VHH binders against Hexosaminidase D (HEXD). Designs and how they scored, part 33

Target 1, 346 residues: Hexosaminidase D (HEXD), of Bos taurus (Bovine) (a6qnr0)
Amino acid sequence: MRLVHLDLKGAPPKVCYLSEIFPLFRALGANGILIEYEDMFPYEGHLRLLRAKHAYSPSEIKEILHLATLNELEVIPLVQTFGHMEFVLKHEALAHLREVARFPNTLNPHKEESLALVTAMIDQVMELHPGARWFHVGCDEVYYLGEGETSRQWLQQEPNSKAKLCLSHMEAVASHMRARYPTTTPLMWDDMLRDIPEDQLSGSRVPQLVEPVLWDYGADLDLHGKALLVEKYRKSGFSWLWAASAFKGATGVNQSLTPIEHHLRNHLQWLQVAGSVPADTLRGIILTGWQRYDHFSVLCELLPVGIPSLAVCLQALLHGDFAENVKARVENFLGISSLEEMSFRR
Key: E = the ipSAE of ESMFold2; O = the ipSAE of OpenDDE; V2 = 0.75 times the mean of E and O plus 0.25 times the DockQ between their complexes.

## First folded at step 13 (VHH; framework vhh_8fcz_2)

Design H_6V (from H0 with A102V; at its last look DockQ between E and O 0.69; V2 from the best seeds 0.00; counts 0 for: pae E 4.4 > 2)
Fold by OpenDDE, look of step 13:
Structure H_6V (fold): chain B 346 residues (1-346), chain A 122 residues (1-122)
Amino acid sequence: as target 1 above (346 residues)
Amino acid sequence: QVQLVESGGGLVQPGGSLRLSCAASGFTFDDYAMNWVRQPPGKGLEWVSGISYSGGSTTYADSVEGRFTIIRDNDKKMVYLQMTSLKTEDTAVYYCARMKYVWGDEYVFDHEGQGTQVTVSS
C-alpha cells in the first residue's frame, strides 16, 4: 500500500481541490489516504469546542470519503491520542488533563477522564468512517511524559517506568478500539517504542493490538538499523509493520519550497529497507505531507507546492527506482519540460 | 554481474525431505533479503519463504509453514531451504530470488536463478 498523508493542520484543502487531486494521487500510484483531522473534524456535543471555525461539515466528510472511493483510495483517519494534543488541551476546560500544566502537548495518562476524552474523539470519527480497516491513533512525540506531578510520584515506585506508563496508555486506547471496532486495526507511530526493550514490549498487550508505523524522513537512512528495528518489533509480537516517509513538511518548520531531491532519496532508502526484510512484514508505506509541525507553529510547504515532490516519490515507489524513464513520466504527469527546474536544493 | 545458482532438487516420495541450496555472487549479499519461490506445473510463480538480510527474521507461505526452513550463510553467500514432510503439491521448479522490495502482498524480485526441479511422487 502507498498512502498519501493529508495533514489538515493550519491549511486544510477545500473539498473541490481534493476532487481535483485525488485522481492525480491514484494516477501517480497511491491507493490510500491518511487523513489527519486535528481540529478540522466536526466533533459534536461536549467535543464541539475542539472544532476549528472552518471545520469540515459531516456532509463534507462524506463527500471526501465518497471522492476517495471513486478514485480507489482507501481512507485511514488519524486522531492524536497522547502527544500533539495542543488543539485539545489548549482549552481551559480541558487543561487539567495535561501531563504538565505548562504544556498542552501531552495528555495525562493517569486520569480516567483523559482516556474517556480520546476514546470519545475516536468514536465520533469512527461514526463517520464506517468500515475503516485501519485507524491511526498517533502517539508520537509524547515529549513530557513522566514529567507531570502525578507521573513523577508514580515513577518513584517499583517496578514502574516511563516505558510502562507509555505502553499502559497505548494499550488502553487500542483495547478500546479493538473491543468496540473489532474489524478496525489501530496504527500508531513507533518513535515512543524504539527504545523500549523487546521483553517489555512482548510483555505488554500492545504488540497484539496495534500495527506500528516506523517513520524516518532522512535522506540517508541507517538501512541495517531499520532492518534490526523491524526484527525487534517482529520478535516483540507485532504481526505487521508500516513505514512512513515524507514528501513535504519535514525539512524546515517554516520552509516554503520543497527539496525534492531530499525526499526522493528518503523514498529510495525506504525501498532499500523494504528489500532487506522478508515478505509479510511491512504492510505499506505512508508518504507524510506535514502542513505544520504542531498546532501553534507556522505553516511549512503548502500541498500544491508539494505536489511535484509527491509525484516524484510515488513514482519512485511504484517503479522501484527513479531511472530516466520514471523521471520522464513524472515530467509528463506534471506537464513540465524539466524536473531540475523544479528542484530545490538546500 | 548478479548470479544466483540453485541446486539440490530431485525426486522424492511423499513425506520425504530435501535440502535446496542457492549460491549468490556479484552483489553485496547481506544487503538483501533472499527468497525461495516456486512454479508448479501449469501454474504461476508462488512465493514460498523469505529471510532478512541478516537471517534474523524469516517468513513462510501458509502452505509450507512448519515444514520448510529457510537459512542463510552470509559468509558463504548461501541460502538454503530445508524441506520436510514433502507433499505432491510441493512439486515445482524452485527458484532463489533476490528481493528488490516488498509491501504487503506486493513484491518485486530483481534477480532469480535458473531454478531446480523438485518432484514429489509415489
Scores: ipSAE 0.791, ipTM 0.907, lowest interface PAE 0.5, mean pLDDT 95
Fold by ESMFold2, look of step 13:
Structure H_6V (fold): chain B 346 residues (1-346), chain A 122 residues (1-122)
Amino acid sequence: as target 1 above (346 residues)
Amino acid sequence: QVQLVESGGGLVQPGGSLRLSCAASGFTFDDYAMNWVRQPPGKGLEWVSGISYSGGSTTYADSVEGRFTIIRDNDKKMVYLQMTSLKTEDTAVYYCARMKYVWGDEYVFDHEGQGTQVTVSS
């Protein structure tokens, strides 16, 4: 699987634009999309406050899914359930569910209402995504976990730890999904799992419930470190793993490489990581296209600016390198004279 | 430049055992996962087993799980496939390979050697 990540945060593309770009994704070698809704999903009922004014309508989402089907692009929805919950927890009606009262980043995992909330969010998204094989529940960058009042008291009790707290919430969310949607497999970003020892991971139920997505957007990856992490996850009981790269955004403020050069290098590094692990380990790779890093940050470059980078990255993954003939194919496909001239400077 | 030399094949009856060896040279062996792939008569290449660069993780095709064991020795630059409970269906030319991970619908393996023939028949 090669999935293009559609980050809808802050600036959802028009449906008519997607009707033009989905055929391009398929032609370049993608076979799926990861849709990150945030507040652009048309939440209803008691969740209506989560819905942005300019969110997609239900009919627009159905059209997007229809377009994806027409272009043989499998859809995986992404809904945050732990960290990156600012779009939820900024609301006074839900502020009591914050891990730390001052900060709206992280859901309090101790409250029964917290699980009920994210469960309701998942259920509404799944209503528009029946038959989804995977559902990404986020769980990345859970800032300030363990620092809330309830968490501090809980952590004073043996054998409680921040890792146990993290795993228990992940298990609760994943268990709901497995029970209610038995043909759907939860995905989770792996960053909160990276420092958890193998024996504690294997001692939890999480490896039997989810497939982790290992993400790193750097131009230089620690090849052996990533391979050892893959080995740890496999030994812990995770059946399948995913990789995640970046074709747009995530380059930082100060780089010596143009954005395209940075992203191409990131993908070539992931190819090398993949060559260090055995076959039948990685299910696929998600090419992330960040539009906004969190609810309150400024926008990254818009999707059309990232299309040349996406083309380069997908073709590199599809062919296993980026030799001159692959570069020429991309230039011809996009109707441009030179990818070097299309590179962005800083 | 890259060289992978397979050996240890032969004729064996069903239920028998064989151990295949692969000697590697011409690349930094310790940086790569190694895989065994096979080509049955008149058929395309199929993946059999893989082992991570350190040896810390192994994978097996469903058809061989429980019967085959992949092992590597990074000091000797060797990878092995211990085969037991062999079946007629295991008849194939066996190659050791690095994986060219292209993220396509099918794995692409760099099988540089001639392979070693395994024949399972009465």
Scores: ipSAE 0.265, ipTM 0.697, lowest interface PAE 4.4, mean pLDDT 87
ESMFold2 (binder alone), look of step 13: mean pLDDT 83; pTM 0.832

## First folded at step 14 (VHH; framework vhh_8fcz_2)

Design A_15L (from MV_6A with Y111L; at its last look DockQ between E and O 0.60; V2 from the best seeds 0.64)
Fold by ESMFold2, look of step 14:
Structure A_15L (fold): chain B 346 residues (1-346), chain A 122 residues (1-122)
Amino acid sequence: as target 1 above (346 residues)
Amino acid sequence: QVQLVESGGGLVQPGGSLRLSCAASGFTFDDYAMNWVRQPPGKGLEWVSGISYSGGSTTYADSVEGRFTIIRDNDKKMVYLQMTSLKTEDTAVYYCARMKYAWGDEYVFDLEGQGTQVTVSS
C-alpha cells in the first residue's frame, strides 16, 4: 500500500476540495489515505468538548469515506491515545488525566479513566469507519512519560521501568481494539519502541497486537540502521511493519514553500531500505503531510501547496526511482535483458 | 556482468528433499535482500521466501513455512533454498530474485536468473 497522510489539524479541507484531489491521489499511485482528525472529528455525548467548532459533521465524514471508496482509496483513521493529547488534556474537566499536571501533552497511563477516555474516542471514530482494516492509535513522542507523581511511585517497584510503563499502555489500548474490533489491526508510530530491547518487546504482548510504523523524514537515512531495526522488530514477534516518509512539513515552518528535493531524497532512501528487507515484511509506506506539529503551533504548509511534492514523491515510489542521475528514460534498459524487472501480486 | 544463476533442481519423490543454490555476480550482493519465486506449470509467478541483506530476517509463504529454509552466505555470494517434505504442488521453475521493493502483496524484483526446474512426482 501507498497511503497519503491527511493531517487535518487546524485546517480541515472542504469536502468539495477532497472530491477534486482524491482522483488525483489515485492517478498518481496512492491506494489509501491515513486521516488524522484530532479535534476535527464530530465527537458527541460526553466527548463533545473535544470537538472543534468547525469539525466535520457525521454526514461530511460519510461523504469523505464515500469519495475515498469511489477512488479506490482505503481509509485508515488516526486517533492519538498517549502523546499529542493536548486537544483533550487542555480542558479543565480532563486535566486530572495528564501524566504531568503542568504539561497537557501526555495521558496518565495509570488511571482507569484514561483508558476509558481513549477507548470511548476510538469507539466513536470506529462507528463512522465500519470495516476499517487498520486503525492508527498514535503513541508517538510521549514526552515526560514516567515523570508524573503516580509514575514516579510505580517506577520505584521492581521490575517496573519506563519501557514497561509504555508497553503496558500500548497493550491496553491495542487489546481493547482487538477484542471489540477483531478484524481491525492497530497501528502505532515506532519511536517509543525503537530503543526497547528485543527481549522486552518479545516478552510483552504488543508484537502480537499491533503493526509498527517506522518513520524517518530525513534526506539521508541510516539505511543499514533502518534495516537492522526491521530485523529487530521481526525477531521481537511483529509480523508486519510499515514505513513512513514525508512529502510535506517536518523540514521547518516555511508555509509558502515545500522543499521537493528534500522529500524526494527521503522517498528514494526509503526505497533503498525496502530493497534490503524481503517480501512480506513491509505492508506499505505512508507519505506524511504534516500541517500542524502540535495543537498549539501555527499552521505550516497547507495541502494545496504540497501537491507538487506529493506528485513527485508518489511517482518516485511507483517507478522505483526518480533520481536526477537515472539515465534518461527506461529505453536505456531495452538492450539489457538480464536486468528485467519481475513483478506480480500474490 | 550482473547476474543470478540458479542450480540444484531435479526430479524428486513426494516427501523428499532438495537444495537449490543461487550464485550472484557483478553487484554488491550484501546490499540486497534476496527472494525465491516459483512458476508452477501453466501458472503465474508465486513468491516463496525471502531473506534480508544481512541474513537476520526471513519470510516464507504460508504454503512452504516449516518445510523450506532460506539461507545466504555473503562471503560466497550465495543464496540457498533448503526444501523438505516436498509435495507435488511444489513442482515449478524456481527463480532467485534480487529485491527492489515489496509493499504488501505488490512484489517488485529488478534481477532474476533463468530458473531451475523442480519436479515432484512418484
Scores: ipSAE 0.787, ipTM 0.922, lowest interface PAE 0.7, mean pLDDT 88
Fold by OpenDDE, look of step 14:
Structure A_15L (fold): chain B 346 residues (1-346), chain A 122 residues (1-122)
Amino acid sequence: as target 1 above (346 residues)
Amino acid sequence: QVQLVESGGGLVQPGGSLRLSCAASGFTFDDYAMNWVRQPPGKGLEWVSGISYSGGSTTYADSVEGRFTIIRDNDKKMVYLQMTSLKTEDTAVYYCARMKYAWGDEYVFDLEGQGTQVTVSS
């Protein structure tokens, strides 16, 4: 699978624009979309406060999903449930659920209300995504975890650890999903798992509950390191893994243009990773297209600006390389004479 | 030059066992996962099994899970496929292969060897 990540933070595309680009996604080789909603989801009831002023309506969500279906793009919704919780925890009414009072990024994993909150979010999103085979629950960059007052006290007790704390919340979220939506598999960013020892991972239920997404946006990946990591996760009990590359929004917090060459190399490197691990290991790759680094950050390059990069990256993945013929195809797709003219060089 | 030489194939009765071997040369062997793939008569290439660079993890197609075992010896640059409880459906030319890439059930292989014929027949 090749999924295009739509980050709706800050600059959500209009539905009409999506109708235009979804066919292009499909034509370029994508067969899925990861939609990170954040405050653009039309949360209801007690979660209404999470909405941006211009959040999609339920009808718009339905239309987006319909468009995706028409273009044979499987949709995976993404809801942050641990880190990157600013759009949730910035609200005064929910600030008490912060791991650290000063920082709205991280959810306090000790509070029952925290779990109730994120599971309610998941439930509302799932209501509009019936039959979703996967659901991404985020859990990346859980900064300050263990630094809250409750966490500090908790960590003083044996055999508690930060890893245990992290895995406990992940397990709780994933368990909720597995129980309520048995045909939906949770996805989770892997960064918080990378340094957790194999025995601790395997000792938790997380490997049986989720499929981790190994993300790295660098132009030069440590292939051996990735292979080791993949092996570690497999040995820990994860049945399927995902990769995540980047086609935009990964090379500067306020960047206005996309360095296509960087992203191309990133994807070619992931191809190498995919070739260096056993088959039947990586289920697919998510081409991330971040719109901004967090809820409060400025915008990086906009989606339209990133389309050439996406084309290059998807076609590289589809064809397994970026030889001259592939380059020519991309240029034809984009209606340009030279891809180099569209590339930002730093 | 990358070279993969398969051996160990033959004729065997259903329920029988065979051990395939693959000798690798021309590349850094322990940097790559290795795979066995097969091509049944009149059919396309089918992935059978894979093993990580270190041998620490293995994967199998559903059709062979529990019957086949993939092993590698990095010192000898060898890959093995122990096949047990062979079925007529296992009849194919078997190749040892590096994988170009794979996503889910989408596999791309570059076959460098000539393969070894496995025939399961009563």
Scores: ipSAE 0.523, ipTM 0.785, lowest interface PAE 0.6, mean pLDDT 94
ESMFold2 (binder alone), look of step 14: mean pLDDT 81; pTM 0.816

Design A_15V (from MV_6A with Y111V; at its last look DockQ between E and O 0.89; V2 from the best seeds 0.84)
Fold by ESMFold2, look of step 14:
Structure A_15V (fold): chain B 346 residues (1-346), chain A 122 residues (1-122)
Amino acid sequence: as target 1 above (346 residues)
Amino acid sequence: QVQLVESGGGLVQPGGSLRLSCAASGFTFDDYAMNWVRQPPGKGLEWVSGISYSGGSTTYADSVEGRFTIIRDNDKKMVYLQMTSLKTEDTAVYYCARMKYAWGDEYVFDVEGQGTQVTVSS
């Protein structure tokens, strides 16, 4: 699979715009989208406070899913359940669930109410995504984990560790998904797993429950280091892995224009990583398109600004290189005479 | 100039064993995963097995899991497929393939060799 990440944080695209670009995504070689809702999902009931004023309505979500089906784009929803929880934990009514009271980014994994909260969020999203084959539960950049009062006390008890704390929460969330939605596989970002030794990963239940998404947005990847990480995850018991690249954003929180050359190199590097691991290892690659890096950041690159980069990156992935004939295909598809005029001057 | 030379095929009865070999040249062998792909009579190509660049990870199609073993020797630039408990449905031309990439079941390989025939019949 080649999935385009649709980051809704801060500014959801109009549904009519999506009706125009989903055919473009498919034509360029995408066969799915990863929808990162944050507060743009129409949460209801006791979760209504999570809903932004300009969030999609339920009818708009249904239309988006219909448009995705018409264009043969599989949809994977993303809901944060550990880190990046500012849109939830900023609210006074939920602030008691913070890992560290002064910072609203990380959910306290020790509270029974914490798990109840994120499972309720998952359940509401799944109600609008019946039959989803994958569901991304986030779990990236879990800052300050282990620094809360309850965590400090728990960590003083042998044999407790931050790795065990992290894996325990991941297991709890993934177990809920597998029990309630047995045909849906949870995805998780891999950054909190990268430094956990193979024996600790294999000793947990996480490898049997989730497929990790290995992300790196740099123009220069450690190619053999990534391949060794893939081998470590496979030996740990993960049956399928995903790659994640960036077509937009992802070099800093303030990126006003996407350098296409950077993103193209990122994708060509991931293709080299993919060439070092055998078939039936990588389920797919997610081309991320960050719009807002965290809840309190200003908006950066809007989706339309990133379309030329997306076209370059998808076509490079589809053809396995970016030679002159592939470059010409992108130029023709976008109706421009030279990518150098637009994209490669810097 | 990528070259992949397969050998070791032949006629064998059901339940028998064979070991296929692939000699690689013309590229930095140690940078690439390697795969075995087969073409049964009258059918398209199907993927059989793969091994990572270092040999540290292996994958197998469901139909051959537990019966076939893929091995590589980076010093000799060789890939092997040890086949046991052979069945008539394993009859095919077997090709060694250099990995380009794969996303799920969307496989992209360099298949440059002549292949080696494996025939399983009594």
Scores: ipSAE 0.764, ipTM 0.906, lowest interface PAE 0.8, mean pLDDT 90
Fold by OpenDDE, look of step 14:
Structure A_15V (fold): chain B 346 residues (1-346), chain A 122 residues (1-122)
Amino acid sequence: as target 1 above (346 residues)
Amino acid sequence: QVQLVESGGGLVQPGGSLRLSCAASGFTFDDYAMNWVRQPPGKGLEWVSGISYSGGSTTYADSVEGRFTIIRDNDKKMVYLQMTSLKTEDTAVYYCARMKYAWGDEYVFDVEGQGTQVTVSS
């Protein structure tokens, strides 16, 4: 699986634009898309307040999914359920669900209402995504976890730990999904899991409930380290793992151009990681295309600007390298004479 | 020159055991996951087992799980396949294969040996 991540934060593409680029995604070698909705999902009822003013309509979502189907792109929706909750927790009515009152990033895992909120979000998204084989529940960069008043008190009690707190919420979210949508597997960013000891991971239900997504966007990956991490997760009980690279939005908070070489190296190194772990371990790779770092951040390079990078990265993955013939193919796909002219070099 | 050389094949009775060996040369052995694949008579190539670069993680096809064991010795640049409880269905040419990458059921090997014949027959 090669999935293109569409981050709808801040600069969501119009449906008509998606209709144009989905064929390109497929042609370049993608067979899926990860859609991070945030406030662009048409939440209803008590969750209507989560909508951006220009959120997609249900009909637009249906159209997007239809377009994806037409282009043989499997859609995985992403809803943040722990970290990156700004678009939710910025609202006064929901501010009481913050882990730390000052920071809208992190959901308070102790409140029943918190779980109810994110599960309601998941349910509404799933309503428009019937039959989704995977659902990404986020859970990356859960900043300030354990720093809230309730968490501080809770952590003073043995044998409580931040890891336990983190895993408890993850388990609750994943359990909800598994119970309600037994044919849908939740995906989860792995960063909050990386430092949790194997015994604690295996002692939780999380490995049986989710498939972690190992993300790293660097141009110099610790290949052996990544392989060891993969091994750790497997030993912890995770059956399948994902990788996540980046084709844009990972090299500067307000960057306007995409450093293609950086992202190419990132992807080539992920290929090496994939070549160093046994088969039936990594299910696929998500090519992340972040539009902004968080809900309040400025925009990174726009999707159209990132398309050349995406082309390079997808073709590199598809062919297993970026030899001259692959480069030529990319140039042909893009209708350019030289890829170097399209790249931002730092 | 990158090379993989298999050995250890032979004729064995059902229920018997056999140990295959693969000698690697010409590349950094411990950078790559190694695999065993097999080609039964009249059939296509079938993945059998894989082992991580370090040997710390292994995977097996369902058909061989619990019967076969893949191990590697990075110092000797060797990969082995210990086969037990062999079945007639295990009859095949067995190849050692270097992993290029794998995503799901998409396996790409960039180097394979000449193979060694394993025949399980009464």
Scores: ipSAE 0.875, ipTM 0.945, lowest interface PAE 0.4, mean pLDDT 96
ESMFold2 (binder alone), look of step 14: mean pLDDT 81; pTM 0.815

Design H_12I (from H0 with V108I; at its last look DockQ between E and O 0.93; V2 from the best seeds 0.85)
Fold by OpenDDE, look of step 14:
Structure H_12I (fold): chain B 346 residues (1-346), chain A 122 residues (1-122)
Amino acid sequence: as target 1 above (346 residues)
Amino acid sequence: QVQLVESGGGLVQPGGSLRLSCAASGFTFDDYAMNWVRQPPGKGLEWVSGISYSGGSTTYADSVEGRFTIIRDNDKKMVYLQMTSLKTEDTAVYYCARMKYAWGDEYIFDHEGQGTQVTVSS
């Protein structure tokens, strides 16, 4: 699986634009899309307040999904359920669900209402995504976890730990999904899991409930370290793992151009990682295309600007390298004479 | 030049055991996952087992799970396949294959040996 991540934060593409680029995604070698909705999903009822002013309509979502189907792109929706909750927790009515009152990033895992909130979000998204084989529940960069008043008190008691707290919420979210949508597998960013000992991971239900997504956007990956992390997760009980690279939005908070070479290197190194772990381990790779670092952040390079990078990265993954013939193919796809002209150099 | 040389094949009765060996040279052995694949008569190539670069993780096809064991010795640049409880269906040419990458059921090997014949027959 090669999935293109569409981050709809801040600069959501029009449906008409998606209709134009989905064929390109497919042609370049993608076979799926990870759609991070955030406030662009048309939440209803008590969750209507989560909508951006120009959120997609249900009909637009249906159209997007239809377009994806037409282009043989499997859609995986992403809803943040723990970290990156700004678009939710910025609202006064929901501010009481913050882990730390002053920070809207992290959901308070102790409150039943918190779980009810994110599960309601998941349910509404799933309503428009019938038959989704995967559902990404986020859970990355859960900043300040354990620093809230309730968490601090809770952590004072044995055998409580931050890891336990984290895993507990993850398990609750994933369990909800598994119970309600037995044919849908939750995906989860792995960063909060990386430092949790193997025994604690295996002692939780999380490995049986989710497939972790190992993300790293650097141009100099610790290949053996990454492989060892994969091994750790496997030993912890995770059956399948995902990788996540980046084709844009990972090299500067307000960057306007995409450093293609950086992202190419990132992807080539992920290929090396994929070549160092046994088969039937990594299910696929998500090519992340972040539009902004968080809900309140400025925009990174826009999707159209990132398309050349995406082309390079997808073709590199598809062919397993970026030799001259692959480069030529990319140039042909893009209708350019030289890829170097499109490359941003720092 | 990348070279993989298989050995250890032969004729064995059903229920028997056999140990295959693969000698690797010409590349950084411990950077790559290694695999055993097989080609039964009249059939296509079938993945059998894989082992991580370090040897710390292994995977097996369902058809051989519990019967075959893949191991590697990075110092000697060797990969082995211990086969037990062999079945007639295991009859094939077995190849050692270097992993290029794998995503899901998409396996890409960039090098394979010449193979060693394994025949399971009564």
Scores: ipSAE 0.894, ipTM 0.955, lowest interface PAE 0.4, mean pLDDT 96
Fold by ESMFold2, look of step 14:
Structure H_12I (fold): chain B 346 residues (1-346), chain A 122 residues (1-122)
Amino acid sequence: as target 1 above (346 residues)
Amino acid sequence: QVQLVESGGGLVQPGGSLRLSCAASGFTFDDYAMNWVRQPPGKGLEWVSGISYSGGSTTYADSVEGRFTIIRDNDKKMVYLQMTSLKTEDTAVYYCARMKYAWGDEYIFDHEGQGTQVTVSS
């Protein structure tokens, strides 16, 4: 699969705009969409405080899903359940659920109310996404985990560790998903798993419950290091893995490349990683399009600005390279005489 | 120039064993995953097994798992397919293939050899 990540944080596109660009995504080679709602989902009932005033309505969500179906784009919803919970934990009524009282980014994994909250969020999103084959539960960049009062006391006991704490919460969330939605497979970002020893991963239930998404948005990847990480996850018991690249945002600190050059190189590097692992290992690649890095950050470039980069990256993935014939095909799709004349300045 | 040369095929009875070999040259062998692909009589190609660049991870089609073992020797630039408990439906030309990439069920190989015939008949 090739999925385009729609990051809705802070600037959700109008539904009519999506009706125009979903056909383009499919024509360029995408066959799925990862939708990251954050507070743009129409939460209701006791969760209504989580919804932004400009959130989509339920009918708008249904229309988006219908448009995706018309264009042969499978939809995977994403709901954060561990880190990146600022949109939830900023609210005074829920602040007691923070891992560290001063910082609203991370959910306290020790409280029964914490699990009840995120499972209720998942359940509401699943109500509008019946039959989803995958559901992404986030779990990336869980900052300050282990630094809360309850966590510090828990960690003083000899068998307890931050890795065990992390895996325990991941297992609780994934177990809810598997029990209530047995045909839906949870996805998780892999960054919190990368440094957990193989024996700790294999000794937990997480590998039997989830498919991890290995993300790296750099222009230069440690190709054999990524391949070794894939081998480690497989030996730990994960059956399927995903890759994740970036078509916009996340250009890092390298100032020698234009944004499109950076993103193209990122994708070509992931293709090399894909060539070093056997078939039936990688389920797909997610082309991420970060709009806001966290709830309180300023916006990155909006989706329309990133379309030329997305076209370049999708076509490179589809054809396995970016030779002159592929470049010409992208220019023809977009009506552009040269991509370097538009975005590749240096 | 990339070259892959398969050998070790032959006629074998059902339940028998064979070991296929693939000699690789003309590229940095240690950078690529390698695969076995087969073509049964009158049918298209089907993927059989794959092995990561280092040999640290292997995958198998459901139809051969538990019966076939893929191994590689990076010093000798060789890939092997140890086949046991052979069935008549394993009759095919077997090709050694270099991985370009695979996403789910979309398998792309950029080089393959001439193939070696395996015939399982009683």
Scores: ipSAE 0.747, ipTM 0.908, lowest interface PAE 0.9, mean pLDDT 89
ESMFold2 (binder alone), look of step 14: mean pLDDT 80; pTM 0.819

